# VH-VL binders against Probable nicotinate-nucleotide adenylyltransferase (nadD), part 7

Target 1, 199 residues: Probable nicotinate-nucleotide adenylyltransferase (nadD), of Chloroherpeton thalassium (b3qyz5)
Amino acid sequence: MKKIALFGGSFDPPHYGHFALCTLTRELFSPEKIILSISKNPLKGSANAPEAHQLAMAKLMAEELGKTGPVFEVSDWELRRAGFSYTIETLRHFHAIEPNAELLLCIGEDNYQIFEKWKAYQEILQLAHLVVFARSGTQGEQQSSRIIPPERYTWVQLDLPLSSSDLRREIAEGQDWQAKMPSSIAAHIAAHRLYQNEK

## First folded at step 1 (VH-VL)

Design G8 (framework fv_guselkumab)
Fold by ESMFold2-Fast, scan of step 1:
Structure G8 (fold): chain C 199 residues (1-199), chain A 121 residues (1-121), chain B 111 residues (1-111)
Amino acid sequence: as target 1 above (199 residues)
Amino acid sequence: EVQLVQSGAEVKKPGESLKISCKGSGYSFTNYWIGWVRQMPGKGLEWMGIIYPGDSETRYSPSFQGQVTISADKSISTAYLQWSSLKASDTAMYYCARLYSGSYLEGFDPWGQGTLVTVSS
Amino acid sequence: QSVLTQPPSVSGAPGQRVTISCTGSSSNIGAGYDVHWYQQLPGTAPKLLIYGNNNRPSGVPDRFSGSKSGTSASLAITGLQSEDEADYYCQSYDSSLSGYVFGGGTKLTVL
């Protein structure tokens, strides 16, 4: 059975946290493809990068990941939609393209804890197996919802405290942010003065 | 540019039926949930329910399940809130609002201007 | 019945800092659900002021900020202006109700 893993996010900016999650997914599940699906936020403020730069940085991340193994792709399908794309719509899209593949939906523990809030979450569980990334010592596995059957998810412990929100703030404040992402992405941010919105 | 425009104020008697509307423009209407929120005179905000116009999926607050019906007509980018039999306690301002709903980020923006419904004998 | 608790009123003078609290429980804010804040000027519809605990929509000045800790959240307004006089509502999600919940609202008076 062919497996395709999906990482959804704004990648605004991408960072070594994303890199580690994608690489670990490849090692643990041996998927045929790992898709970075770029989302947009309709509540977006001026602190966020334009969509063209989200796409450019995600492509740079996929190129860096490709140096470790050739299974990484970027999808801009969600960016091409008129409004916000819910995870169920993204899963329906990929299921229609690859109806015989097993979809792996890669999410963080925070998203897992509130999974019942996701649009059509029961249909998500029919279309995809959840891969939940959690920190060691968390209460998340013990608090797993009875709504999510244990056969529908895999729990993966990974301690990695990087966040795009913190990175945007650190870039705006001129802190030492460049070591937290591949140098090609750091160069792109510097060249285009992204997130530096100080005036 | 994106906006929600609601129908005008209503004055009704107990037992009468009513259907109020919320028309979206400036965005893809079928790609966002529309929520309904009640505000009784001098009181706070109460969530009533939401609808996804693309497939007409609805979710209701337990307090409003069976009390109202939420529907949508995607061909005219309009959502509706309706009562089969109004009560005096239904007197309130009713707002519609677009809901960002993905993962855990679920906030309401924009809001309609509101529809005042007065139910009195 | 408000599931999230806010003080009914708060007041301050122009230029001052004011903070509005929003207290929840283990089934909402304590469960990790984000808090959003709305401003309602007299006679108008609510407007999204803060989303996802601490993010501002385009057009909201940086005088407004949010925070969340444990079962509670706070909205801070610095450099208070007369135009800030309004009702403020927090909003989250409650897993026990499987739905959205609002705080009771806080009336801010600028003296």
Scores: ipSAE 0.012, ipTM 0.532, lowest interface PAE 8.5, mean pLDDT 84

Design G9 (framework fv_guselkumab)
Fold by ESMFold2-Fast, scan of step 1:
Structure G9 (fold): chain C 199 residues (1-199), chain A 120 residues (1-120), chain B 111 residues (1-111)
Amino acid sequence: as target 1 above (199 residues)
Amino acid sequence: EVQLVQSGAEVKKPGESLKISCKGSGYSFSTYWIGWVRQMPGKGLEWMGIIYPGDSDTRYSPSFQGQVTISADKSISTAYLQWSSLKASDTAMYYCARQEMATIGYFDYWGQGTLVTVSS
Amino acid sequence: QSVLTQPPSVSGAPGQRVTISCTGSSSNIGAGFDVHWYQQLPGTAPKLLIYGNSNRPSGVPDRFSGSKSGTSASLAITGLQSEDEADYYCQSYDSSLSGWVFGGGTKLTVL
């Protein structure tokens, strides 16, 4: 049975945190594909980069990840929809394309803690096995195991200190940001003067 | 127990300023959006805007952009709705409500409402 | 005035079924955005009744149900009771406005 891992996010910009999550997923699960699914999600501010640049940077991240193994792809399916994209709809889309593959849904611990509030979360559990990335020292697995059967998730400890929101601010303020992402992405941001007006 | 408690009723004259409040308790205030909804007497619900108290990211309905200011002070778990100069047409019940926005976007808990009356 | 259209009133006798419609457009319900329903009893704040088209919060009786098809949604109330007399509002997200929109509200009268 083949596996396909899905990482959803705005990738605005992508950074080494995304890189670490993706490479660890490859090493632990050996999926046939790891898909960076670009989200159109206005929940925490407006994206400072146009969608075309989010897509371009995600492709650069997939290209850089591809140097460790050629399993990384980008999906812009969610960007082609208006407004919010619910995870269940994205999973239905990929299940329709690859009905015989096992889907791995990669999420952070914060999202896992509110998982029962996700649209059709029980259907998500039928379509996908959860891969939950949690900071060392968290209590989250204890609480969430009461809602989600243990056979439906894998708990992965990984400290992830980087955030796209902090990065956008650092770029706008002229702070030392370039070392926090692959150089190709840093070059793209500089060449197109992205995030210069972040406040 | 999640609760949203709003400030008391206000009676104002046109041209006066006003700031009403919505205090959250029983949950992590900084990690949920707070929305404001207007209901004119005998009329329906109108979404005004939302704020994420964790970083003060604020979104307004086009109808209310520039008409009101939404703010929050996460240190005291309180969101605010403010007018610089009230009009008689601002007479309404104002509700705050917690919005679940991870993937759904519904208002799960509502304040009791603040009645604002603006008359000369 | 309202982006989502609801009938201004609906009525039924105790024990009967009533349905309240909510009609949108291609920028909201027709774009696939979920519909949520709120009940407002006289003199009280609105209360979440249905979320995500068809889900009931804890404490909401199963005689309340929601559905969505195309550009429209419906709230169905079976076994109508006098306590159901209230205003009902649908809500969705509108991509052209980049914000939430409510229906005009429906006053349910239990005869």
Scores: ipSAE 0.008, ipTM 0.496, lowest interface PAE 9.0, mean pLDDT 84

Design M1 (framework fv_gimsilumab)
Fold by ESMFold2-Fast, scan of step 1:
Structure M1 (fold): chain C 199 residues (1-199), chain A 120 residues (1-120), chain B 107 residues (1-107)
Amino acid sequence: as target 1 above (199 residues)
Amino acid sequence: EVQLVESGGGLVQPGGSLRLSCAASGFTFSNYWMHWLRQVPGKGPVWVSRINSDGSSTTYADSVRGRFTISRDNANNTLFLQMNSLRADDTALYFCARDLYGSGSYFDYWGQGTPVTVSS
Amino acid sequence: EIVLTQSPVTLSVSPGERVTLSCRASQSVSSNLAWYQQKLGQGPRLLIYGASTRATDIPARFSGSGSETEFTLTISSLQSEDFAVYYCQQYNDWPRTFGQGTKLEIK
């Protein structure tokens, strides 16, 4: 059965945490394609990169991931839309492109716990199988919502070592941030002086 | 059962030093980011410092940068805060806390606190 | 830094009443807001994260709502053990900051 995995996020900046999620997804599910879907943040401030650099860095991440094996692509579909896109709209878009593929929607445990509050969440469950990344030390599957059938999700334990929010702060403070992402992305950030919000 | 137990607090004179410890049990300590926070009685908590799971990344509040050093000993499930050049305004209850998100986001378990008093 | 303002500062209520506590952020924190309960002599206890997700073993009477700059914590039927100080905390930006607290006391 053809599978396509979807990772939504701002990738602002992408880092080795994203790298780990993507490579583990490939190893566990063998999807035909893993799509890094860049989410639109209408409330971007000076602490965030411009959309052009957000896209450039996501493409660099996909290129680095491609060195470990094929299958990684970037989608800027949400960035090209005028307004906010709900996840259901993004899933409908990819389903229309690949109607015979099984969509794997990759989300963190925090998002899974509030999933019933997502727009059209029942339609999401019809269109996609959830891949839920849970951190070590959580309650595991015992924290799962009873409204989501067990056959509609897979629980994967993975502790994310990094966050983009912490990384933006570390860059602004001049801490040793360059080892926390692929060198091509670190070079891009340095060359364009991104995330310098305390000049 | 997750437990965090702070120790090492006490009375110290301005300019002095203290080393706080936090003993962790009931979870795999080496997988978690850890934090120190402090609280003056009757006021809200104030974040002080964080350390990632392997100890390679540390962050400090502006008020303590250069004076405090956070560290960890994963072999012995212990978190430390070395406090140098202590000031009267460092007087507080000091808490260690576990970072559920792994990104310094929010704190799912806290200790009961260890009091630090810097004489004025 | 992002400043969180909680209201009211003190609220006097009776068991069984519905209680709503507010937290306002000086700039958008998306849904990156947590709520804590602190009783005398104890460290804070996580109640809610992601603005509306209940933490492990937190009773259903606690619920959170809101986004961006306006958030609320609701206790639908106050119990005697709920008299405590409640704090909101944002984790959208560094430094991580807490509100000044709302003290819930017996009427």
Scores: ipSAE 0.000, ipTM 0.430, lowest interface PAE 16.1, mean pLDDT 83

Design M10 (framework fv_gimsilumab)
Fold by ESMFold2-Fast, scan of step 1:
Structure M10 (fold): chain C 199 residues (1-199), chain A 122 residues (1-122), chain B 107 residues (1-107)
Amino acid sequence: as target 1 above (199 residues)
Amino acid sequence: EVQLVESGGGLVQPGGSLRLSCAASGFTFSTYWMHWLRQVPGKGPVWVSRINSDGSITTYADSVRGRFTISRDNANNTLFLQMNSLRADDTALYFCVRDHYGGNPEYAFDIWGQGTPVTVSS
Amino acid sequence: EIVLTQSPVTLSVSPGERVTLSCRASQSVSSNLAWYQQKLGQGPRLLIYDASTRATDIPARFSGSGSETEFTLTISSLQSEDFAVYYCQQYNDWPLTFGQGTKLEIK
């Protein structure tokens, strides 16, 4: 059965945490595709990069990932659609274009714990198998959700000390940030002066 | 019981400042996006501002940008709205509100406070 | 801006009646519509989200239906505590908008 893995996010900016999640997903699940799906935020703050730069950086990340294997793609479908983006709508879109593929939805443990709050979460579980990335030592697998059947998710332990929010703050404050992402992305941020404070 | 309690409203002259507070209880405050909405009597609510779980992302309605600042203190389960350069059209009942959905910005609001009145007049 | 028009503006009803409230959007909002109940001196209470999903601890007599531009909130057997103002809200596109409200009052 063909598998397609989906990583939804703003990639604002992408970093080595995203790199690690994507390569581990390839090793564990052998999907035919891993899609970086760029999330639309119509209410972006001044701390966020313009959508064109989110797309450019996601493409740079996919290019770097592609050096390790040819399964990585970027989707700008959410950016092209009118209105707010919801995960269920993205899943319906990919199910429509690849109806015979098994969709793997890659999410963090924090999102898993509140998954029943997600729009149409029951339909998400019918369309996709969850891949839940958990911090080492959290014991969340022992605290399995009362609402999500065990056969609908796979628990993967991976420590990720990186977040895009922290990274945007570090860039704005002039802290040492460049080693936390592929050099091509760091160069793009520097060349276009992204995430700088308003003057 | 899940509860949000606003305070800090009052009467202020145009150009003045007020700081609104919202005390949260009965849920894990630090995991939720929080909002401020305002309402004029007889009309529907109007969205004012949004803050994510750790306070790193803040967004404002165009009418208040540059004048209002949203912030949160997760250690004390408190949400704030600092309101500067107040105008007559900022007069409203202000609500502290919890975002319903997790994982995405969904903008359906499942828990609201009782509201704190702000009147801007001379 | 997407304009939400609620009808009727005011409705006088008796306990036990089936009540139907309408919300019409000026353009499609898909199923991204919520309903709220607001009583005098209180903040709004979420009743329905995603057009038809009942919120936590909301009585079964409340139900929502509709899609695109036409939505309905139904109260199958009105109780005395249901006299309030009801608002619809879309979250399909920015800016977020609410309807003008429908007031249910005792006949």
Scores: ipSAE 0.013, ipTM 0.611, lowest interface PAE 7.5, mean pLDDT 85

Design M2 (framework fv_gimsilumab)
Fold by ESMFold2-Fast, scan of step 1:
Structure M2 (fold): chain C 199 residues (1-199), chain A 123 residues (1-123), chain B 107 residues (1-107)
Amino acid sequence: as target 1 above (199 residues)
Amino acid sequence: EVQLVESGGGLVQPGGSLRLSCAASGFTFSDYWMHWLRQVPGKGPVWVSRINSDGSTTTYADSVRGRFTISRDNANNTLFLQMNSLRADDTALYFCARGDYYDSSGYYPLDYWGQGTPVTVSS
Amino acid sequence: EIVLTQSPVTLSVSPGERVTLSCRASQSVSSDLAWYQQKLGQGPRLLIYGASTRATDIPARFSGSGSETEFTLTISSLQSEDFAVYYCQQYNNWPYTFGQGTKLEIK
């Protein structure tokens, strides 16, 4: 059965944590396509990159991922929509394009633990199988497994050492951040002076 | 049980300063965005400021920008609002609230609020 | 900014009655609308979000409906603990805005 994996996020900036999640998803699930879906945040502040740069950096990440194997694409569908765009709307969009594909929704353990607060979360479970990335030694699966049926998710252990919020702060403070992402993305950030005024 | 308890309000003269605190319990404080809102009697709440889970990102309403500073101490589960150059129109009941956050997975509403701490700016 | 107008401003009702509160937005907010209950001396309590989704631990007698610019909160069989001020809030556009409130008073 054809599988399409979806990673939603602002990629603000993308980093090696995203790289690791994407490559591991390819190895474990062998999807026909892995889509980096750029989410918009109408509530984002001046510390965040403009949407054009979020898209440019995501495309650079997909290019770098593509060097390790084909299947990576970027979607700017959410950025082109008016108003708020929720994961359920993105899943409806991709389901309409590929109605016979199995959608894999890739999320972190933090988002899994608040999944019942997601817009139309029950419909999400009908449209997609969850792939939940969790750190070693966490207790999330032990404490909140009753909300999401076990057959609707796969638990994947992977320590995620990087945070886009921490990176934005490190860039603004002039700390050594460049080794935490592919060099093409680091060059883009430097060339366009992104994240320079965040504290 | 989730609890948010504000303190630090009081009477202050125009141009003065106050530091508000919000003590959080019953949840993993470091996982949540936190907000300050204020309310004048007979009116609805008005958003003042927000801070992300690790404190690296802060946002302010235009009316308080440059005068108020939001911060957090995740080790002690406490949210702060430093208020400087206070004006008569800052008089309100100040609330802290958990988790108004948006991403592609959803909008996470302000689901828990404190009882509020009153701030009166008057001579 | 989006202005939310609630009606009525006050409503005097008896326990057991069905109550409907309205919230009107100055422009479309899609379904991005929440309802809060606030009692004297307390902070607001989330009741409904996404126009019609009940928050955790909120009794079934509370229900929300509407979309775009017209929204309603309904309380079936009003209980004594339901006398409070009710606020609507939109989160479709920044900055977030709240209505002026509807006060439910015992008759």
Scores: ipSAE 0.015, ipTM 0.513, lowest interface PAE 6.9, mean pLDDT 85

Design M3 (framework fv_gimsilumab)
Fold by ESMFold2-Fast, scan of step 1:
Structure M3 (fold): chain C 199 residues (1-199), chain A 123 residues (1-123), chain B 107 residues (1-107)
Amino acid sequence: as target 1 above (199 residues)
Amino acid sequence: EVQLVESGGGLVQPGGSLRLSCAASGFTFSTYWMHWLRQVPGKGPVWVSRINTDGSSTTYADSVRGRFTISRDNANNTLFLQMNSLRADDTALYFCARESGYDFGYYYGMDVWGQGTPVTVSS
Amino acid sequence: EIVLTQSPVTLSVSPGERVTLSCRASQSISSNLAWYQQKLGQGPRLLIYDASTRATDIPARFSGSGSETEFTLTISSLQSEDFAVYYCQQYDNWPPTFGQGTKLEIK
């Protein structure tokens, strides 16, 4: 059975943390492709980039990832919809497109700890295998859940010292941020003066 | 103020049809999944139907599937329930309700409801 | 469908009393349970979600507890405006289902 991995996020901006997650997923699971799915949040604040720039930067990230090995794709399906998309809707969409593929849903440990609050989480577990990225020094794997069967997730330890929210602040404050992402993305941010209005 | 106001209920004969409306105000209607529920006096609410943000996905309770159609008009902030082939056991107070839409992947239940519109099916 | 059974069916109480309402699920629903208050002529009002989280603007006297199959709603000091019917609702599995309700009435 072929595998397709999904990374959902705003990519606002993408950074080397995303790069590391994607390349590690490719090495561990050998998926046929990895999809960067741009999440829509109508409640995003003024510190966020416009959706067109989120999409452009995600495409730049996929291009940079493609230099290390195929196949990386960007999905703007959620952005084209009128409002919020629950993860189950996105999974149903990709399952309809690739009904014979096993979907790998890549999430962070914080989201895993509250997974039973996700809409239709039982259906998510039927449609996708969870890939949970956890930081060293956390006790999340020791906190058993009767709700998520052990065979439905894989625990991957990876320290990510980068966050998009911290990067938006650092860019707004004129801190040294450019080394934290591929140069093509840094150039896009500089050319369009993204994230300059955050206090 | 966040509000939902139902209308369109009434008395109808078995086999008849009714179209219920739910007018939303005070929030961005197009970003929320919406529900119809019904309640008979002295009993708890019963879920009837659900619709996603753009109307491309709809789900129905087994008892109404094939007879009821949920739809929405985001331009006019209105939710609809078209009820066909009505039966005596469809008699109830019908509510529209807003599903939590604050976070992708989270479902917290129904945080805003209307007052209900009564539907009576009798001969 | 998951069946929710509430107890008691009716409870006669006086203002100032501590009230505990129970809800039992036919199978485990984790913490995916909400509590609602319904007054005559009104739609239900969300009180608690995720078994124990108070909804916005809900007074601190309302608290929820429990997990899996056994849940309780507690009103620590009943006020006159609290006389209503209370329903539990699960959203662990579709379709969402409600209990039959517990009616709080004046003694």
Scores: ipSAE 0.012, ipTM 0.475, lowest interface PAE 9.0, mean pLDDT 83

Design M4 (framework fv_gimsilumab)
Fold by ESMFold2-Fast, scan of step 1:
Structure M4 (fold): chain C 199 residues (1-199), chain A 121 residues (1-121), chain B 107 residues (1-107)
Amino acid sequence: as target 1 above (199 residues)
Amino acid sequence: EVQLVESGGGLVQPGGSLRLSCAASGFTFRSYWMHWLRQVPGKGPVWVSRINSDGTSTTYADSVRGRFTISRDNANNTLFLQMNSLRADDTALYFCARVPYSSSFEAFDIWGQGTPVTVSS
Amino acid sequence: EIVLTQSPVTLSVSPGERVTLSCRASQSVSTNLAWYQQKLGQGPRLLIYGASSRATDIPARFSGSGSETEFTLTISSLQSEDFAVYYCQQYNNWPLTFGQGTKLEIK
């Protein structure tokens, strides 16, 4: 049965943390496709990139990932919709396109801990197997919500603490940020002066 | 053998406080998320509060937030509901209930018999 | 919050009859719906979860069906111990909400 993995996020900007998560998912699950699904960010301000640049940078990330294997794609479906999309809506969309595929939903440990607050979280578990990336490994898993049956998720330890919010701050402050992402993305940020403080 | 037994209800005047207890037996209490619900005779149950297995996460219905506190003592297999600033509208039969382990749903497989709370002068 | 409306409010029936109870949600709850039986002086008893799955030790005469906004609980051959109030409950959205109940009474 064909597997399709989904990574949802703003990719604002994408970084080597995203790169590591995507390549590890490919190695562990051998999915036919890994989709970077770009989330709409209607409430964010001048500290964030415009949607066109989120899409451009995600496409650059997929190109870099594609050099390691031809399974990476970008979805702008959420960006094309009028409002914010819940994860269940995105999963329904991909299930409709690929009804015979097993969906893998890739999330961080912080989102796993509050999963019961996600809209229609039980339907999410019917449509997708969770891949949970955890900083603290088995200790974090033992402290996790019991509401998710163990057969519905896989716990993956990956201790690579990079965050887009830290990167936006570092770029705005002129710190050494360029080594934390592929050079094509760093060049795009520099060329378009993204994440600069308003003067 | 699996049982939940509520206690601590009674008659209390508006603005008063009450502490409800729920004694669990016959299962590994520390492994389960627990809820409090209430019911007025002739009406359906109303969800009040939820607590996770280790007590680090709690959620409350809008009507009780800031007034009620859910807590648990896993060493003694007991769930609590501290009720402050009680109002006439809090009058109901109060139930504790369990959500099944290995469940992806918030349906309640075990309920107690309830403890009555009457807020009146 | 999601409002669940049950119908009928009261149903007078005889043992042996097939009974169907309805629950309508104000917005989609997928299949995240449970059914309970409550007898006088007792706490509710879980009958069905996930719209159609029977809970442990629930007799085969109880069955559930439906999805989205329209759900039914069916009792294929009503027995004397089945006279009770029945409630539906959604767990798709917070806060968790219950219907107002359907009372089965003997005619």
Scores: ipSAE 0.000, ipTM 0.440, lowest interface PAE 16.0, mean pLDDT 84

Design M5 (framework fv_gimsilumab)
Fold by ESMFold2-Fast, scan of step 1:
Parts: C-alpha cells; sequence; structure tokens
Structure M5 (fold): chain C 199 residues (1-199), chain A 121 residues (1-121), chain B 107 residues (1-107)
C-alpha cells in the first residue's frame, strides 16, 4: 500500500528546518508523495506574512525539495476554506482523494503531548499513522503516549536548529537570515519586504 | 503479522562462545531499534543489549560489556548476538524484542519465543 | 538502578474473580511503566504501557492505574486464559528493569 505524508504548517517562512524534516521523511518512509499542507494561523498579526505569500513561499520550498528527490506537493485546501480547519477535516479530505493510501501525519513533540485535546483525535488515529519529530535527549526524557497505541506512531529524534518565529524576528532585526532558507525564498522575502515591522 | 524467531542457543562450556540469531518479519526491520533480553526460569527478564535501526549505535548491560556483540543484517531482516567468554551466570532463555521505532521507547510490543543458553562444565 | 517490587508473589484465584496486582518502584518512574503477561513456553506479551494505556488487541478486562512509585494492574473478571505470570517494567531510566513477577494460578 502506498504512503502519502502530510506536513501541516503555516510555512511563515519555510526554512532549512522544514527542508530537513521533509527529506528525512522521504528517506525513512519512502512515501509516494509528501504534501506541504498550508494552515491558517489564528494568532497571526503584522509580524506574519499574508496568506498569498505563505502559499508562494511554500511552492518555492516544494520546488527546491523536488530537486533532491520524490515529488513534493503543496496543498492550499485549508486556506481556501472559510475559517479555521481542524486536522481531522484535512485528513478526511485527503482520505477521500486517495482512499487506498496510508496517510502519515507529521507532527512535533509538543503536539504529540496534547494530542488528546485535538478534535476527533480517535478518528485521526483511524485515518493516519503519526510521525512524531522530537528533540534529541536521554531515554528518560522521552515521553510515552498514554492515548496513542504504539502501532499508530513512529518516534523520530532530530534536533531542529531553526524556528519560523525566530526567523521572523531575525528578519525584522536585519540579522543574517538569508543563509537559513533556500535562496529563492530569501529573494521572495526581500522583494516583497516581508516580516519588516516598521513604525 | 509481526514475528520474531530466535535460534542458536545450546549447551556450551565456560569460556566458550555462541552466536544467537533472530529472524524478523511483518514490519520494516531496518526502521526499528532492536533489543536482546534474557530470563532465568522463575525470574523476571533482564535487559542485555540494544542496537539502532542502521547499526550505528549499540549499548550493553554492564554484566556483558566487552564479551557480547550485538549486530544486525538489514538486508536479511536478522538480528545477532555474538556471546564470548561465557560464564555460568549467562545461563538463561534469550529473547529478541522489537522497540517502537526510530527512537528508543524502552518497552517492547513484540518478543520472540526465546532460545535457551546453558553454560556448564 | 530502579528496583520494582511486585505483590503478591503468587495468587490463587477462580475464574470470574476480580484480580488486583501491585508494582512498587524504589524511586519515581512517572508513568513510564509497562505490564506484560507471560505464559509457559512463550515470550512476554505487552498488556499496558504508560501505566494505563491498553496495548493493541488487549481485552477490556485488563486495566492499569497508578503513577510515580505505586502501580496496579486489574483484571475485572478473570478468564481461564489469564492464568500466567505478570511482570511490570520501568522505562524511565536505564538500565531497564522488571519486577520479579506475580503468578496467577488456579485455586
Amino acid sequence: as target 1 above (199 residues)
Amino acid sequence: EVQLVESGGGLVQPGGSLRLSCAASGFTFSSHWMHWLRQVPGKGPVWVSRIKSDGSSTTYADSVRGRFTISRDNANNTLFLQMNSLRADDTALYFCAKDLGIAVAGYFDYWGQGTPVTVSS
Amino acid sequence: EIVLTQSPVTLSVSPGERVTLSCRASQSVGSNLAWYQQKLGQGPRLLIYGASTRATDIPARFSGSGSETEFTLTISSLQSEDFAVYYCQQYHNWPLTFGQGTKLEIK
């Protein structure tokens, strides 16, 4: 059975951390495709990019990833919907399109720890296998899920050196941010003066 | 269906050597940490050794370090335990066990049936 | 190393009875505690992990509770196939350690 991996995020902006997670997912799971699913950020303000630029930068990231291996795709399905979409709705959408594929849902450790608070989390576990990205630590620092059966998740330890929130701050402050993402994305940010909070 | 089948156990004299094998099927062997544990009849299991999915990292219990070597053949879905300088207190039923994935969880969803090792003169 | 002490060592019971098995840790293990069932001639079978989460295909009559140093495995209505030895295991610290076991036998 073919696998399709789903990375949900705002990609605001995409960076080499996203690049590393996507390529690692390809190497570990050999999915037929990896979908970058753009989510709405309910907490976004003037420090965040408009949705049109989130989409443009995610597409640039998918193009750069495509040069290294399997086809990467961008989904703007959540952006096209009115209001916020829950992950269960996104999974139902992709399951309807590819009913015979195994869905891999890629999430971070923080989300894994509060998974029981996700809408319809039991249905999520019926539709998708979780891939949990966690920071490296001692064996005693790893948490076992109280609600996710072991056959429904894979734990991947990876130190992620970059975050989008730190990058937005670094861009606003004029720090050396351009080396932290593909040059095509850096050029887009510069051309459109994204993440620059001027008074 | 996940299966783990151990083999290679037997009777050996103190100071001798044995090589245990564990044939794995029903899961992506190359993506999982694997462990060896041992058990004396009437007692609980004792952890012996672990090996990372790609073979790049190994860890051993203090009692076997320097004498035992864990290894794996991902092309043939087989886990090995080379046991050298065997002692009477290495006598036990030896199990291979599957960890949860790429990261070490430290509990085991599947075990084999065990292969007996007896060290006596 | 963390020492796990199980009680009772042996329990003689009849089918249909409610059974409670205890496991005590020498220091806190949080909720990083698993329970296994082992029958003669077989490897252990995972029942519970994370102190209270039932493993796949494990009957609802098995439940786990507890945290820190005191843990309990309960079988709500004992069936004939449940006569076995039960082990607790901590995965909070290395080395991994198991309890000495509780044997359930027919009365």
Scores: ipSAE 0.000, ipTM 0.433, lowest interface PAE 18.6, mean pLDDT 83

